# Ledger of designs, part 4: VHH binders against UDP-D-glucose 4,6-dehydratase (TGDS)

Target 1, 355 residues: UDP-D-glucose 4,6-dehydratase (TGDS), of Bos taurus (Bovine) (a6qlw2)
Amino acid sequence: MSVAGRAESLGPPDSFAKRVLVTGGAGFIASHMIVSLVEDYPNYMIINLDKLDYCASLKNLETISNKQNYKFIQGDICDSHFVKLLFETEKIDIVLHFAAQTHVDLSFVRAFEFTYVNVYGTHVLVSAAHEARVEKFIYVSTDEVYGGSLDKEFDESSPKQPTNPYASSKAAAECFVQSYWEQYKFPVVITRSSNVYGPHQYPEKVIPKFISLLQHNRKCCIHGTGLQTRNFLYATDVVEAFLTVLKKGKPGEIYNIGTNFEMSVLQLAKELIQLIKETNSESEMENWVDYVDDRPTNDMRYPMKSEKIHGLGWRPKVPWKEGIKKTIEWYRENFHNWKNAEKALEPFPVQPPFV

## First folded at step 1 (VHH)

Design p03 (framework vhh_7pa5_2)
Fold by ESMFold2-Fast, scan of step 1:
Structure p03 (fold): chain B 355 residues (1-355), chain A 122 residues (1-122)
Amino acid sequence: as target 1 above (355 residues)
Amino acid sequence: QVQLVESGGGMVQPGGSLRLSCAASGFTFSNYAMSWVRRAPGKGPEWVSTISYSGGSTSYADSVKGRFTISRDNAKNTLYLQMNSLKPEDTALYYCAKSPYEWLDSTGFDYWGQGTQVTVSS
């Protein structure tokens, strides 16, 4: 039988072509990645390693929790003995490393916790992956490693100038990951993504926080002037970017995953008030905003170029108007996806805890 | 358009040797892991061997370990399978197959060639 073109994967009926470890899989972005991998790659075994921190929820994975190609393991990436045993036992081929402490405002009051989880935990994981001879290790980093700029768009060759402990911890973790490529030619790829929005996000970040505040008849809390901007990428678009990097990303390379869609915090607040409170009155809209003191450091913009990943065939597809309406609807039904969701709506701490 | 063209098949007696070749075009050959897959009469397709994009790593099905050697010449865009100590059960149509992902070793495939017939009989 002559064949030309697409073919089915080969292997014994009870084996998987690849075994993929996803860290932090009960979290926001990683849960979407797991759902996509489990549904679209039934010949891959998807292993979710998560310690189930405050912002995680296994409800994010309910649709695929009983699939034959999915497994949840509760554990901490900082537990070096456990991580080494996990790689030996599960025979991991690919690592997608999402697990991190991500709350920027908390990083000013808990800087050492961010260093421990994001730097030490990443070093433990990449070391174990190298020893296990995994064939691809994708480290998920952030556009915040570049620092902010009003006049320069950053590409992957731009210097890292982080301005907060979270960004600093991610930049430091990148250095440990990059060192394994330089020293051992261990096949790592680093991604730096724009702000992501969508279902499954613990409502401490600006978009789900403002949605949830407004749905509970509370005011949007704007830090400083509200003129700071962020670039937003919908959750399913970022998953497609990670799949593109998994399929086509070159070992040793860095890929920006961004969008040209930029919005200020004030513009975001106004649009969400219009959509949720169903008003176009400027005076009525002002009644739904409150200004609070800004954190010690808050970058005005995180502009970055993503032409490199465009060359791999990825571009964002979900328009903001569509993505934001889907996100609003999801939070209306699913705010209690987390037992401590109400705590997420509290103002950000600007001072260290008093002890 | 991706094209994979196998050659080097034929009839040999048990214990004999053959070297299969696969000429690749339409993609950056040096960026992809390549595999050999065979289909015996009345049986489904069986993976035989894979070689990484650089040639630095190889893997084999248990049935052919120690007898077959996979290799590649990235300058010539050519994949090879050296088959030694051939057995009647090695009789099959042998396909050259391309990995779907750049830089990753994989037993999955997105493109296969037309195949070349290997017959081991007395």
Scores: ipSAE 0.000, ipTM 0.251, lowest interface PAE 16.4, mean pLDDT 84

Design p04 (framework vhh_7pa5_2)
Fold by ESMFold2-Fast, scan of step 1:
Structure p04 (fold): chain B 355 residues (1-355), chain A 122 residues (1-122)
Amino acid sequence: as target 1 above (355 residues)
Amino acid sequence: QVQLVESGGGMVQPGGSLRLSCAASGFTFSRYWMSWVRRAPGKGPEWVSTISGSGGSTSYADSVKGRFTISRDNAKNTLYLQMNSLKPEDTALYYCATDLESYYGTEAMDVWGQGTQVTVSS
């Protein structure tokens, strides 16, 4: 039998005001969040739970790895017994849930893996957090849950209409998280962010992949026409949004974390070619682009209104020209951040329907 | 290289019990849903039971509910099927199965073991 739970725990008081669990902390966005929390909140104990999947790198955390208010635990959010035990032993007060499979192209081939990690894993986590009486659970979701629109910007009251297995898994996970608020008034907050770019991102996503391909003298692979657009947020701006939600976000609420900066994949490729290959020739730029078959589904735009979080005092502040130059410089120096980074540069295979 | 090896089959009288084991290697066992599938002589494959990666969720075919129990030991990378109150109709070759591209779905079983024979006879 279990002798004592978190609320009944005896022993000396720890010196930390709060204990924060960050899932997927060796990954892209969560690593920036951990660095910020460890540096700016020395009175918080920051616990990183990561299974160290192919996208993860502990080098993302090397600047803070030896800090007294940081701890790494290797484990899988899908291991319900382990997760329950972790909440009991670590006395978690706050959960920031970033751990997910995020590669949209992979989600068409490995759809059940995305459901398992993103839905089942999230359900395991929110259940354990509820049982442990966590004071705040922040679920990190995506603008892709809305589906696309050419003529309308989505707000947090808009219906979810996901069009790919990744977005579907995130939308389903939101439903499990929201159910805990509706049934138990468990203090959950959901965030839905635009595409994030910056240092620490495994180079399988459009920005770091194109940067790394060009730095290795290879062509940008554009899906379909390249006319689909995305809104981009720099990694440090997104971290500031999460800190704002952590401090001022209301339980039961959803917050869009977006930007008005929108760019097509083709325009992105042209800008990266211009910056990395140092050419202004349209003819020369064509030599650095290769077109591949489009995804089974690929929304044209993911436009969001972010007025709700603006009301909390957050707005993005890093201009694209600054952020993209910092990102290009980071990948030039840090491509070896992952032992398997070369694999990220391989073309993604497109499978015909029913074969 | 993914490998599944079943064992524990044999001959048993009606009403008896057997425990099947499946030793898994070449993948992160705790991450994948695992299933037991059987094939009776002259019949196609029939799904028997499924268990989630953590062991927290299980499901069973109507023909075996209340008699069979699926379980796993993730530390040993081993899947089990405890079969009680065996009937002649349970006579089949039993396979463990997983789909490395699927964590749900009894229909998408791309990796199967060699099987272990269960014979229930007087």
Scores: ipSAE 0.000, ipTM 0.097, lowest interface PAE 21.4, mean pLDDT 82

Design p05 (framework vhh_7pa5_2)
Fold by ESMFold2-Fast, scan of step 1:
Structure p05 (fold): chain B 355 residues (1-355), chain A 124 residues (1-124)
Amino acid sequence: as target 1 above (355 residues)
Amino acid sequence: QVQLVESGGGMVQPGGSLRLSCAASGFTFDDYAMSWVRRAPGKGPEWVSTISWSGGSTSYADSVKGRFTISRDNAKNTLYLQMNSLKPEDTALYYCAKHTYSLPRYSTEEYDYWGQGTQVTVSS
């Protein structure tokens, strides 16, 4: 007994088995991760640290916002004094680091912001986590760190060859995270994900952007030829991958989280036009497509092998037909999940708001 | 009490040069990233350039890359835009803008203070 003659408190927060910090938790992927953790791990305290940037929405967390094992803290990972205080005050056991600037097209216009948030911010966070003796630090990276390839599928031993500032910033952040394992045996794990689609995604990426454009009777804007391909993974499947890595991932390891489902931007546009406009007419489909000049760098493919994580027992479960139908229906009802959603639909380059 | 005062605008011929200045007061200038934004007649606002709090990082819109150079003098609390090889399409009101964050930031998503603008006209 810590105090003689007093009944022990069974209430939060001291009753929690683990305290988990999720950065960027009001964003797309991290919000699904938080919902899953809050609902499935009531004995864990889930702490959401988010600065509430343009692509975040607290509406993504409405279903769990009042749960006793959930807490929101507004703050920036780049604020080193605040981050250090946060680890000391909240007594963090586990870090899931999702917070990043992620818009590749925007990275050529605002390149230095990607370096500041993704590199400096990650270095601040991993340093504070190491000082606090966190027992597991999961860094969320991207398949784009490998660069593109027409014929080669990259595994976790493949060299990094990033081709844009976003990918370069993520690759550099990985180096800082890896150095803590190499120098201190600090228990970090790095994940590299394929493109994720589903509810809660700010509609600036190809799938939610095309859905939202079509639902507002606007044309799909295809950069270049539209022959570039991407591999797509549904949001709930990627959450299961992160849970698998959290439970079974080995410290110091890297895990690709990918899917074999690959589609060109042009084929995506055609399929979304067929589903949303309910037409199979080639001439009618052409009326819903506009071509715009390509960005400075546009990789053709980002192919990855994910056999390593398959060995931990994870595989994608949601078929494309099911996932895309759920996604279309979600955006029909929830486009105004973000106050600035209309800006996401503008063609590249995106201009800052004039207020 | 934050104040941004632009100057250096005027009329130039195509191919000419102008140097815009923005005098900042009422805040710690070297703690904030700064931007130039322009508004052409009959068009919406267009972001032109951003410079980090230290001056070590700069970014430019594709329409001005290679022609415009953003710089700052933190000792004088002054932001600059050197405009070379000016085109008729560069005709606009040019605004100096302060980023909203209290700590040094590279974000251009929020601006809390704007100058009144300085007119640049490129014509023969």
Scores: ipSAE 0.000, ipTM 0.093, lowest interface PAE 24.2, mean pLDDT 83

Design p06 (framework vhh_7pa5_2)
Fold by ESMFold2-Fast, scan of step 1:
Structure p06 (fold): chain B 355 residues (1-355), chain A 121 residues (1-121)
Amino acid sequence: as target 1 above (355 residues)
Amino acid sequence: QVQLVESGGGMVQPGGSLRLSCAASGFTFSTYAMSWVRRAPGKGPEWVSTISSSGSYISYADSVKGRFTISRDNAKNTLYLQMNSLKPEDTALYYCAKGSRYEIFTGHQYWGQGTQVTVSS
């Protein structure tokens, strides 16, 4: 036998039980997922595929970047030749698909960007994964696919009624993913998450933007009345949900990943002002709010039920008071996690006039 | 300031070999995929090869497979292209580019100044 002795090691170098592809891994939610997988599953190889868009940062992964069970590959899910070769060379067993275009812009050019990245890119990826006979493909979708409602809480059987190009692109991508289950019994699972907050989020979204504005002595910019509400889920709780779906999720199923914690944009601004500026004075709090005359058409609420995933053993654990304080602390120390972080603090883009 | 400085080009006869180098600075070289691109007279830019940040994934254009070898030294911030069995059709200005095959032809690209390779008898 040519095999080396037992004294050296227990098996071949780079031998792993599973090889997991995480798309968009330098981004917000996926970076937390990668950290968890790398630390808790040393016998899994975790492959991060990211094109490094403006909102991504490899600093989100610096604590695990040198681990033996982690590698970063820079590339785009829309490059079908590259994606096919990646599946063949890396021998992928599991896909966690987070990569998406998420910034909202209703201009003609930007609307097509959502379709290209979120629909075409997802179709390229699920096709390659199917050809490679992947064991599980998890598609990360959004509660926005349901549309808004003042009265109804949506479950996974509710119809999709998206009201903006981002939500429309995610709903369309779900249709392509679902078609692979219907046609081929390819083992896909779809998740639909509430708004997520926490460390690693590029500060263009309401929570990290307001935190960063206030920490730089600038005012919270509220569009309209600020009475629209969102349900918020802490980043580590959503990672636990993905781990639950990975372990116990059934092929062909959809799982809502939500929380009952709901807050309006105005309430959020007031609470962040109170925490960061350390004031309970209403007149002082008003000094930190600025209203924009823009006429955005925003859904009022995105309420959803998550009983199905509760049946798998997952429930959110991080209380809002704990999660928001951790988030505030992180942005105080890590605002320059992105080279272009100052651009995130600019006023929200205004739709160009009708042409 | 992203800088990419190519070297190693020159004149060679058909069947000859050249080794191109690209010295990178102004960014964390070890975290980015790197590519080689060429432009022949009268033609548009053609992708030649890409190597992932770790070196684990390597791809080549069909026209150069089996003849060219891409490699990188992350400790030295240097990208290489070993070119063997050179053909007249390989005559081009060769560019070092920051990014993957898809990224090097889309917005916000960083290409070097290029190094000329001429294959003629």
Scores: ipSAE 0.000, ipTM 0.108, lowest interface PAE 23.7, mean pLDDT 84

Design p07 (framework vhh_7pa5_2)
Fold by ESMFold2-Fast, scan of step 1:
Structure p07 (fold): chain B 355 residues (1-355), chain A 121 residues (1-121)
Amino acid sequence: as target 1 above (355 residues)
Amino acid sequence: QVQLVESGGGMVQPGGSLRLSCAASGFTFSSYYMSWVRRAPGKGPEWVSTISGSGRSTSYADSVKGRFTISRDNAKNTLYLQMNSLKPEDTALYYCATEDWSPYQVTYEYWGQGTQVTVSS
């Protein structure tokens, strides 16, 4: 007899070639990674572990949610008993660890929570993965671990000098992950990416926040002078980088995932005002900018060299003009992708409402 | 049982100073971010200042920067707000609050009853 269903056509339930755990998969970057893996690798089982925090939306996974090679599990990486049980039950072969608290401004008022999730949670996860004997563990880190520099570009051998609690928590988590390679030769790989932009990003970061503010007839809030610069990668390009590292990355290595496209916050605001408000008038553009006090610490630049990953065959391919247009169009239609999206648009720190 | 008890409010003339205290009990005080939030007559709540569990990180609303100083004594389970150069606009009921463990949003798990600060000539 024949049963309708992808799992039955592929054989018994354990017929999948690999079982991949993606943490934080309802979030920004990890959701694009899951979509790519589910669509392009139907013989892999993709398991999404997400606690569904404020940045997450299951709508990010709507296109693949009903696929036979996809499974969602709600849970917290900080729950050590649950995580251990998950590895024993799901028989994980590969881990892609995206789950983290990422809001730099929030990290100054909630530094303990960033340490708890990013450091303790990562240590719980890498320990469980090691005990389960997974064949590859990719830790997703940030260019902010280097600290800022006006005069030099950082490579993977450069010292870490984080300047905010988010970057400090990611740098500390890297140390725990790297220690498993040094002590056990457990096959970990660390990635450090530039700022990523694109669909699915909760609108608390500069690009989606400015887009959403302008689409709601509100001003871009620029911290300090707006002369600080960031390097931007489109979401699908960074997914291709992770796939490259997964296939060709050497255990124990670190890979910078960067781009030469650099823009100041002020330049970004002006370009978004021009595109969204359809004005080239300098005086009109000034009406859409408001200056607020800077963070306790705000690095001017995060310049990285990415020759190491270029050697694996990856380069960014989406031009800024194409990526930013797609991003603007996505937020116009999908702002309500998150129930609390209005909170993301408030100036930081957020003023709490009373009932 | 978590309790937060504010004290130190009162009436003061413009340019004056007050020191608010918040006595905390029923939880591991040193593990929590602590905040001061105020509510002025006819207005919504306004965040004033936050301090990390260790006391190493502090943040302030633009309206109070340079005038107010937040501090804590973890041995005494007490949060403080030193308010200098007070203005009529600082008139409000001042609340002590604990931040929750959830990064979902900047939210406050436990609140005190508040202490009234009135700045008038």
Scores: ipSAE 0.000, ipTM 0.106, lowest interface PAE 20.9, mean pLDDT 83

Design p08 (framework vhh_7pa5_2)
Fold by ESMFold2-Fast, scan of step 1:
Structure p08 (fold): chain B 355 residues (1-355), chain A 125 residues (1-125)
Amino acid sequence: as target 1 above (355 residues)
Amino acid sequence: QVQLVESGGGMVQPGGSLRLSCAASGFTFSSHAMSWVRRAPGKGPEWVSTITGSGGSTSYADSVKGRFTISRDNAKNTLYLQMNSLKPEDTALYYCARDQFTYIETSPGKEFDYWGQGTQVTVSS
């Protein structure tokens, strides 16, 4: 949690080629990124900054926790004095900024907290990184910043039209990050990812929630009609995209990180019921679905073009059938990865903050 | 410093009514779900009711559903519990509690990070 600089040294100076700060590293996507960096780049020091909020688990990192090129620091990106001290003492070269409040349903109830963490926290972090003369700052954003569309695929030049407080906070944070490129030529890169699934995800999102509900003999809870679609990208594929952006991404650029694999929530529920309950009966499958009140806003689709990152040499590799089977097996064995995992399975009543 | 101060307790006869209040300070009141929890002598704490930060959703223990109403006034940083049709088994020390998460819980438990000192409710003839 604390960092320290010392005047005296008993050993050689910093022996690592680069020092990489990963924020939110005990969370879902960032934990996979850290595992990959620690294992494949032993000459990089990987520093994990995480406040250990409800969806984080240090068990996500147990395979690499004792590696010499890994360090965990517990702290909050919103603590501006701490963050500035951390950059000076750890001599950060690269920032991968994953730390955020990401639960859309929570954002309708906790809108101000999402603004505080995602906007203020990001502004604190990019400011400190700029003062420390960081070589590359990657901001991890979301496809939800575009808003939904039935007719158009969004590219990186498309306008941002967020429809929920989570997406609004991410869009606003992008503006602060982008302003550092415009004003100072500070080397920022923004990524916008499709929905990610895989091991290590706290089971409040549709895929791991439905898997865990079904494995506990409970019904899939579908918001509204279930006809809304999402594009899904496996966790290791998105890590490869971040590595591609880290190596080849151009400062000041935005990169969509998407997949053509699109599925409705209802189709997803039926496939998971078939795989987990081992039934092909439509009537039996209907017994595992429960319809709940829709969110205050719920976009039908988030379609993105990802040709720009394809030009850098990245494409998703993990087929859905492979990724979903690995994910199902992981949750069967690792549901207690979080002390509060049972709370993730509770129905979430979606209410606007001021109604 | 977070402070929760309950008031409005007292003695009532079965079938009577009381309204409890909780004055909150030291945090953004509207950002937290708030709960009432009670403890009868010789028993553990029993969750009574929760209200979301906005006041848009409420939940109740089966033992009080239809008789108690939870509400809040975010402009005054105050939580309320209107208790109607009181029964002797409602006799307890009633605590105002702040949910550690800023959302409603459907299965109340150990999620409270701050508690008031409690206000005594005694229902007897």
Scores: ipSAE 0.000, ipTM 0.110, lowest interface PAE 22.0, mean pLDDT 83

Design p09 (framework vhh_7pa5_2)
Fold by ESMFold2-Fast, scan of step 1:
Structure p09 (fold): chain B 355 residues (1-355), chain A 122 residues (1-122)
Amino acid sequence: as target 1 above (355 residues)
Amino acid sequence: QVQLVESGGGMVQPGGSLRLSCAASGFTFEDYAMSWVRRAPGKGPEWVSTISGSGGYTSYADSVKGRFTISRDNAKNTLYLQMNSLKPEDTALYYCAKPKTYLGSDYRMDVWGQGTQVTVSS
């Protein structure tokens, strides 16, 4: 326990009300979160920690990069000495933990890397945050931790039954985060999100990959049947969910962040072909689809209830027709946001087995 | 009303064969790719195979390649799965599945049948 005396006559020059660490901030979702925080909370200092892996781009943050309440720090959450030093020097009050390996198809080939980054890296971060007496730690997890179901919708009390190495790594990381609440009453909150789509996403995931393939006159490569469904949430809606959790989320709680908007990969491909190739012919649309080998395991659905966060006042508000048109337009103009964007369009696996 | 009715499941010894059928009604069968999906006890659903509307393209899960053959008869609105060299790990409830249309606001799950049980036991 340390209490500072009020004997000093001159205060520190730092005028920021809170100092917020966002991990993985040059990535997809976290970049939208940073833009929102920097623009809407000028009295908060926003610190972006990112190692700048293949799917990150600092161009995602160009609009706010020169703002007085923003700084970028290049570093790895797995570097425990560096992370501890960062918390001591930056005086972090709040952590938003987005940094992770997220490419499910890569997790079957590089499973140990997913464990290292997602489990070990998260444990390093939550330990350092606890030692620094952070007042709120939000861990960003996935609906995939529940496993699949054809008929049952999962709520936050449902058991975790992950079926792939990515989901397994996220579930394991949740256990380390949750243990800090159980043992220390350290104020953690866990979120589990549906699939997110929108600007700033490296085009290896189904929506931006299909958009980019079609815009380059290439066919949509459907893994397996295309009958697997995902629930999709627009990037700005998920940012509003995180802001809601930041303001109203209770320590020790888990919040599902999802939508009732569910679409199969095949249905998605057909809709994108219609919008981008400007055809309504089913036979012509079939010419823009190729079927390729599926994953070793692939859940058909990730259905979840989000009534708990609805109780906090959040609901998704961007309709699919609006969000998808904005996303298509963004990729048309910004495909080269990443130097290696062409590599993202390669069929699975993006990285072949280690030779 | 879209309906999918599976049949042809049963008990078989390892190395045996079964042929599953799916009778489809309520939609223009030849316009849709069709799939077989299975669910083993205690596990999530696993995709098995897909065939395009014309039958010109087929795809298989690695676990069934070389052993299973998907086919369709568009004149009879029927989807088939020929299963050869069956293994105990092929034991599952097998579903016929149709992709949902992207028209309107009904973006719910694909239409599934009731399934047909396949048990491979010695």
Scores: ipSAE 0.000, ipTM 0.199, lowest interface PAE 19.3, mean pLDDT 82

Design p10 (framework vhh_7pa5_2)
Fold by ESMFold2-Fast, scan of step 1:
Structure p10 (fold): chain B 355 residues (1-355), chain A 123 residues (1-123)
Amino acid sequence: as target 1 above (355 residues)
Amino acid sequence: QVQLVESGGGMVQPGGSLRLSCAASGFTFSSYSMSWVRRAPGKGPEWVSTISTSGGSTSYADSVKGRFTISRDNAKNTLYLQMNSLKPEDTALYYCAKLDTHYWSGEYPFDSWGQGTQVTVSS
């Protein structure tokens, strides 16, 4: 059981206006959020809880690691005794919940990671936050909870129809989070984001994987036809959306955080080849693409409306041309940000990875 | 006074199994998450696995997932690592480590380590 020792039970300084818990903060999106909060809100204490799985890197936080308003705690959101102790010891006011399993090998041993981390871990965290009387709990969900559509744009009132275990786990976690608002009027807000790209992303997802493959003189591996599309948001834009929701988001509400910038996997591969290999030759571009068998469950599109958050004053600001150039340059200099980065470049496992 | 004493290492052929133990004293063992960390010859330390206070949550390095199992017995103040399907790449000195729950930036978040137990996998 959890027992607080003298060193562990030492209370936080009274000088901080708010104490913010960010889960999964050594990961992609959450690390950008932490950097922004630490730099721009020196009167907030930012507490990073991360278990440091394969996708995480503390190098994502090296620029702020020595700041007085930042603290890293290694731990698992699924450890209910530890999580309860953390809320009691750190006196948390706000929770930004990013921690999730997003891309796991589909082996029997790993098959339940989505449920254990995303559902059970989220329930542990929201329960502890409720007991601690947290003033705002932001749950980070995904556009994949809607399922795909060729012709319909989903808004926040649309039904959830997830088509893969990752999306199913996020949808289930939303239900637990939303139930705390319905039952207790506990101030939760749910966000559903489009695909995010930018620095700090472990290179197993399409954009950083294709960039890294091309920078290592390897071919982009396209599943099926490559005609499936995704909507992309630059990492700093999504951080601004979270800050907007934190300041202006209404308790009990859901906010889509998306962009109308939509690109097929094939279009993405061609554009990255043009930028990285500096060629406009169709024949030369063909040398950098391999086609592999299509996945059994792969939605064609994840379109969503973001008019609700536009009403709060947020719109994406970073143009694709600027964001992708910055991302390419970052991976050229920082591929070894992860000790196992070479493994991310391997062909997809025998069983499809979840998105 | 925190004390961690590892045991159970030895020489084994590829594909073999070993079970490491760590006897803990000088602190309330059931109140701390525990980890295994290894150091291969000529390399820096590599985190292997972590287990929560109750044993209900575990995490593993990708290199050992599906092959190693971490467990604990809070009544005996003992941490275990069951290592199956051992490979030459698993050859290292294995350390039991007590997790520090406070600030850590770019280093392993351990405030106490044992002396280590040697595991050698060779054919």
Scores: ipSAE 0.000, ipTM 0.106, lowest interface PAE 23.0, mean pLDDT 82

